VH-VL binders against q9ma88r425to599. Designs and how they scored, part 2

Target 1, 175 residues: q9ma88r425to599
Amino acid sequence: RKVVQCFVFGPKNAGKSALLNQFIGRSYDDDSNNNNGSTDEHYAVNMVKEPGVISDTDKTLVLKEVRIKDDGFMLSKEALAACDVAIFIYDSSDEYSWNRAVDMLAEVATIAKDSGYVFPCLMVAAKTDLDPFPVAIQESTRVTQDIGIDAPIPISSKLGDVSNLFRKILTAAEN

## First folded at step 1 (VH-VL)

Design s06 (framework fv_sonavibart)
Fold by ESMFold2-Fast, scan of step 1:
Structure s06 (fold): chain C 175 residues (1-175), chain A 122 residues (1-122), chain B 103 residues (1-103)
Amino acid sequence: as target 1 above (175 residues)
Amino acid sequence: QVQLQQSGPGLVKPSQTLSLTCAISGDSVSSNSAAWNWIRQSPSRGLEWLGRTYYRSKWYNDYAESVKSRITINPDTSKNQFSLQLNSVTPEDTAVYYCARYGFYYYGMDVWGQGTMVTVSS
Amino acid sequence: DIQMTQSPSSLSASVGDRVTITCRTSQSISSYLNWYQQKPGKAPKLLIYAASSLQSGVPSRFSGSGSGTDFTLTISSLQPEDFATYYCQQYNTFGQGTKVEIK
């Protein structure tokens, strides 16, 4: 059983909490959640099983929401050592949300480079069920210079979108 | 059903301004679920996206780098249309020009105008 | 900027043939790729969006697949009305096109 730790970044109101609440599949209670609100920690755990295979191939995916304050994220460079995949979520109808998510990606990329950490980064476009205009990754020269990234992965309130995101996170972690 | 109807001159002299209009029916130019694009097509360059205008609490415009210094795309909410102005045209601007609606998440162009053949010649 | 390579640039096929057209990108674009059909003298028509989603009203013989950098459009049984040029597109960039000529 492998554990994949996915750190969730994004500006206020981008949909981080909604994404964690939409986590599907097998979920496990975590008694450590008893410290609600004192550190603004939030996370969701899901066990992913490949259809038709034995339990030896099961993986645990952990989504950890990174705290933000005054539009900056609160994360030590030491904590980033535990990151297997970073996702950067933005409100697809809001240019400011996109710009801030891109800034966070650039900041995380700089910390990773300075620390010798290597992990994939994915952009996640939230609230696409409102038929908003998505922002393209190609418009951010800073992001493309610092980290090679894929086109944003769309998610809505629809269950199928979140399942697709899970598969992409696990695939990215394998590379 | 959404339809786009193009109008404008098919002949433009070098150094002049190309002006085309795209009239919208069945949708609003200020719809927050749409973006309104201009695309051109020539044998030498193929399909080229030129720019778009769209409304999301305020108006936004995006332009292709190759034409950014010469292009203006403007919405007109009272007439429910949007226009293209391309300044200082050269023979290289000879192309069929299309307006198109972005209607899907992945910048999929689901509705197109009929096209306007524009020839830049003296 | 992301480079798009379509292959082949043209092909000849008989009615009933399976036709495959490929689009390769210079960097990963996840599933952010659309396919269009253009008939002579007409505007392009959206066939497939998000790499594999069939546009409403498009015949089921058309299908798309792929993710990352490699994408394929398949026509399972070519019909006379499928004579056209096909284009892939991601964001603001179009491929150079593939002309399908009926043999």
Scores: ipSAE 0.006, ipTM 0.489, lowest interface PAE 12.7, mean pLDDT 76

Design s07 (framework fv_sonavibart)
Fold by ESMFold2-Fast, scan of step 1:
Structure s07 (fold): chain C 175 residues (1-175), chain A 125 residues (1-125), chain B 103 residues (1-103)
Amino acid sequence: as target 1 above (175 residues)
Amino acid sequence: QVQLQQSGPGLVKPSQTLSLTCAISGDSVSSNSAAWNWIRQSPSRGLEWLGRTYYRSKWYNDYAESVKSRITINPDTSKNQFSLQLNSVTPEDTAVYYCARVYDFWSGYYAFDIWGQGTMVTVSS
Amino acid sequence: DIQMTQSPSSLSASVGDRVTITCRTSQSISKYLNWYQQKPGKAPKLLIYAASSLQSGVPSRFSGSGSGTDFTLTISSLQPEDFATYYCQQSYTFGQGTKVEIK
């Protein structure tokens, strides 16, 4: 599809802002904000070409950062209907970050199932240049296999490479 | 109101298997947000975590390295309880044994918010 | 493995006293520290989680502070029912305990 709406979930300090800042053409989209001003949502818009496609098809990826308050995410069930791909990002050096991201994934998956929404979910391991937290390493493959999703996609804000994540989003959106 | 009620023998002979149960009321043993733990306390080692069981799409168990070869923690969804089996006990296993819940397991704080009453276990001939 | 040291091992205090107990870790653990109270013959009771969050039902005279490697539990005005042993905990490791006994 031409436009892919990606919702980015994750606890505070998981690397959401750093990920969005690595996208070309970062922008703040006021149209998605709650009219009463209680929601602060950031978007990054990037136009990419699919690798290996004979016809060079331009797609727009819209990354929407879902705001966190008191360890809960600030997103209505109705808003989730617009999700094409859900991304759950965590700080790979922090056990709290991993466990909270898994909890958010479980919450979102439950809402989607209850509402009849279908979209792929991706785990993103941020800050992979830092020493990883042992429990997160030990559990990550097991948890993702158990849920039936792909293994976490590593990304590093220090190294600045997000191309693998873009490719995974495009592939997931084609489901 | 969530409560944990323990049962099991107080005296066990060396080389035998220690078996304890923890009955849960006010919550489900298969609650996705909970992990169910066994912790023991002795004067020589203090408070020592032994292991946990928890349900997501299937059951998972994690055990402390010090007991991993001898320990099994089993949930029972029909009775809403979980058990501890510790094989080949020695006098070093003499302790008060507690079952305990971690709620909001996914937060990573691993705070034990509800505890059983404790079972004094003596390993002696 | 992260080592935890509580200080003091024991202290004597009077009703109305301000009591502080410390827990130090060999490595930074951010805010992943919990505090418990244990009375003789009883199971430990959760007082504080995530270094500074008061567990529901726990009196406001209990407070926790700190982050990284240095943590404190404070009882602002000790009551008769507060004479107990206090433990810090991170992940699956407990401190050795601090006994608060009547002066």
Scores: ipSAE 0.006, ipTM 0.511, lowest interface PAE 13.1, mean pLDDT 78

Design s08 (framework fv_sonavibart)
Fold by ESMFold2-Fast, scan of step 1:
Structure s08 (fold): chain C 175 residues (1-175), chain A 121 residues (1-121), chain B 103 residues (1-103)
Amino acid sequence: as target 1 above (175 residues)
Amino acid sequence: QVQLQQSGPGLVKPSQTLSLTCAISGDSVSSNSAAWNWIRQSPSRGLEWLGRTYYRSKWYNDYAESVKSRITINPDTSKNQFSLQLNSVTPEDTAVYYCATYRLGYAFDIWGQGTMVTVSS
Amino acid sequence: DIQMTQSPSSLSASVGDRVTITCRTSQSISSYLNWYQQKPGKAPKLLIYAASSLQSGVPSRFSGSGSGTDFTLTISSLQPEDFATYYCQQWYTFGQGTKVEIK
């Protein structure tokens, strides 16, 4: 597809805002929470081009932040139908951040299974310039292999690390 | 700041359920920064982690594989405490039982006083 | 599953001695190994977390070092109140303990 809708999940302080800020252009924040407690929409858009390929392979990535209340995500089952790739981001130095991201992945996978939705899930390890928590290292290979997804993708505030994530999103969306 | 105080019976018969309670002061059992653990100690097995409960939008439980089929750890927000239920006990469950909370890296920084539990007829 | 070897199982020492206790893991755990002191009839007490960070209120004679697979707890000058059993711990696994006894 030419448009890939990515839903970004993760606990507070996991790096969701930093990830969205890496996109070229202005993040759009449609503050619908002021209307009866509904979820905000926060998204960033960028067109990703593959080096050395022709224009018919160009893709537009849309990253939509899923809002958090008390470390639970606020998203309807019906809204999940629009997801092409689910991204679960965690602070690689924080045990609780890893545990919450894994729990969110399990919750989303359960909703998808119950609803007949199929989309790839990616784990993203943020703040890789910090010392990683060992249980995340020990568990990440086991957990991702057990559920059939790729090992966590490391990112920092550097553009090079974020570019690797974008390539993996494109690969996942094509499968 | 945070203190843990344990209560429960010291003698349990084989096949019965062991029930222990840990009362929390200085923090809420539903604090999203804490995890509430049960650890036991016996001469044969040493210090052995049994499980934890913690709150992140909803309650989560993790249990050691060795006891997973018999164990339940439950929070009680109204009394600010958490409990251990261990079903179908055997003499191998004889141990000192501790409740504990931890910081990053599973550093158990605050412990209850311990409860000696003997499983005997 | 990460195996832990704590050594020695016991040692005899005198007040003023430098005491060293070692913990080895079968796989790298970076810096997240913790050390505890336990006296008879008492709960374990956290001394060192994240391999080298001294817990608040713990005397400066206690220090931790190491990373990866090899870790050390050092008591630079043993005091009478330090005769106890010491445990290392990573994640949900505890070492088997080292009993520090008076000579």
Scores: ipSAE 0.007, ipTM 0.510, lowest interface PAE 11.0, mean pLDDT 77

Design s09 (framework fv_sonavibart)
Fold by ESMFold2-Fast, scan of step 1:
Structure s09 (fold): chain C 175 residues (1-175), chain A 120 residues (1-120), chain B 103 residues (1-103)
Amino acid sequence: as target 1 above (175 residues)
Amino acid sequence: QVQLQQSGPGLVKPSQTLSLTCAISGDSVSSNRAAWNWIRQSPSRGLEWLGRTYYRSKWYNDYAESVKSRITINPDTSKNQFSLQLNSVTPEDTAVYYCARGIYYGMDVWGQGTMVTVSS
Amino acid sequence: DIQMTQSPSSLSASVGDRVTITCRTSQSISSYLNWYQQKPGKAPKLLIYAASSLQSGVPSRFSGSGSGTDFTLTISSLQPEDFATYYCQQYYTFGQGTKVEIK
């Protein structure tokens, strides 16, 4: 079977943990490690299926949280070797969260280009159950168009509205 | 390791253009991780952010509303520096001007500051 | 149009004291708030970014906490070199400063 490695980037409090927990929760995986106070939630694995369709081409999606140190150095190219698709998650109500996610995307895209890696990059707007700040919509549209990527994908882990994201990740990984 | 060195005149006449330059060493003005800021400080207004320039696949500028109509911040990749131009200055523009690097939201490296007096 | 209020505007303290400075924002706009130290005649120095992250090279006696509209800078054991003015920053707005003076 096909395994898709999705690297998850984003600033602290952007919703990375909530997204990974929601993905695990949908599988009924019952990760008891979280109940023991573990903070090591570096990946989540599940199969993504189209509702109402039985498919022999079901894929395994791995969401791997990548933590970027706040010391100003560039990520190692070796760290990106297994990436099939990268997502950059930000809090849609927080301008600093948006700016940091864009910085991360630019850094990762530059390392990928310089290292000869080719994988799609997607922006993910989290916490869409909250009101966005007024400038965020204008800036996100402008910046994604200028970088040459698709408009940010909205999700809300609180409302359980995340399934569209997993489908888009799989589609991007195949294109 | 990373240093910012400021240069420019300390005296500017009203209605003229204030021009300051910030030279970067130990980092690149086109670094995808950084944004290059101008900030001023006066006793009456305190610390005021004026604007920034940054490279993310292309160059972007953001400016404070209070100066937006008069301000230009330009990078110079060949000299590894960035500049501030503030048009039509008035005595209210008298302040200490700082350049600063923003990385991951914090302004972690600052220039030494330039005292600018706007007076005839 | 976000308003930043620092409290207190000034305080007097002795070496070894625990000092607490608070920054309040008029609205819950950002999860990220930065703290700076400024000594007379010098540029501000970044102490804490993203509310609670200690900047490299800054002594561990400095710490930040808070979220939403209320944020705090703490100096656990004040040293002679810590007498300075402290500023919070959220978005592109700086607080008015808190002067920490020798008692």
Scores: ipSAE 0.008, ipTM 0.533, lowest interface PAE 10.7, mean pLDDT 77

Design s10 (framework fv_sonavibart)
Fold by ESMFold2-Fast, scan of step 1:
Structure s10 (fold): chain C 175 residues (1-175), chain A 126 residues (1-126), chain B 103 residues (1-103)
Amino acid sequence: as target 1 above (175 residues)
Amino acid sequence: QVQLQQSGPGLVKPSQTLSLTCAISGDSVSSNSAAWNWIRQSPSRGLEWLGRTYYRSKWYNDYAESVKSRITINPDTSKNQFSLQLNSVTPEDTAVYYCARSPYYDILTGYYFDYWGQGTMVTVSS
Amino acid sequence: DIQMTQSPSSLSASVGDRVTITCRTSQSISSYLNWYQQKPGKAPKLLIYAASSLQSGVPSRFSGSGSGTDFTLTISSLQPEDFATYYCQQRYTFGQGTKVEIK
């Protein structure tokens, strides 16, 4: 597959803007100061080269931020047909952020099942440079196992962490 | 010990606004470990969650899709209470309305309602 | 939207009986199912959360079991105060209720 569409879900303040900015090489500060409450669609597009893979197999990864309004996500059932992989990002230092991300995943999984769509879902633990709360670490592993998805993927503001996430997104889209 | 006490009118005319209040004792409406819910019960639809309000660095609201266009749930920190406003009521909104607390922070146990108000019977008729 | 189905809709029992009520979900919810008791004219009261955890102050004759899509509430020895309607719940969805009536 040449193009992978990744839908990015998560509660407000989970780190979605930081992830999209890191993906296209912008600093987090560029977006956080602007506080873009725009109703326009937020996209980040880049080429991702898998480690050890030759250049003619390089893929285009599109990160599409799903809009949040009044704590509900703004997504039509028809739009979900374009999803190749969904990620659900939460603030790893905030247990309430985890709860919202899990709720969003369950809702998206229900819509996908009802519509006959099949795509992998990944949990993403953001801000791992902050201390995570102990309960979330143990419970996140149990919850992801119970619903049949991989353990949460940690990322920080450091570039190396997001490279690992993008690799895992591409791997999930292949399977 | 948490206690929820409801107040509000029991009779509302069609097209008018239903307003109910839930007073909290034994906890704070701005508690980081709770969410404050409105749930109604009717013979035809059973128990229906309507929405919630909660404080996590700022106030948040979540509403059921069936009422989202007509509903507002507001906290009042000075009186330690929260209210329900439901606009443009119809006879289908006739129900017993309950306020209830949920411990949103506990990811091990999911989402449940541990304390409930006494309920308010609301009849929508002319 | 996860659908909840309770069975039976009603049952008749005598004091001292062992009674069971079941709840089925349209898709797996792990152990995130809760049980409530409601008496006429009163608000529902939480009995069990996370499928099997007994709420503080609830008598030990109440127990819950199950995971995934199939869940059971058991009353080991029915008491006069247990004649009520029982509801299961997960997230924002409630079952239709099971009325436990005196035989």
Scores: ipSAE 0.006, ipTM 0.485, lowest interface PAE 14.2, mean pLDDT 78

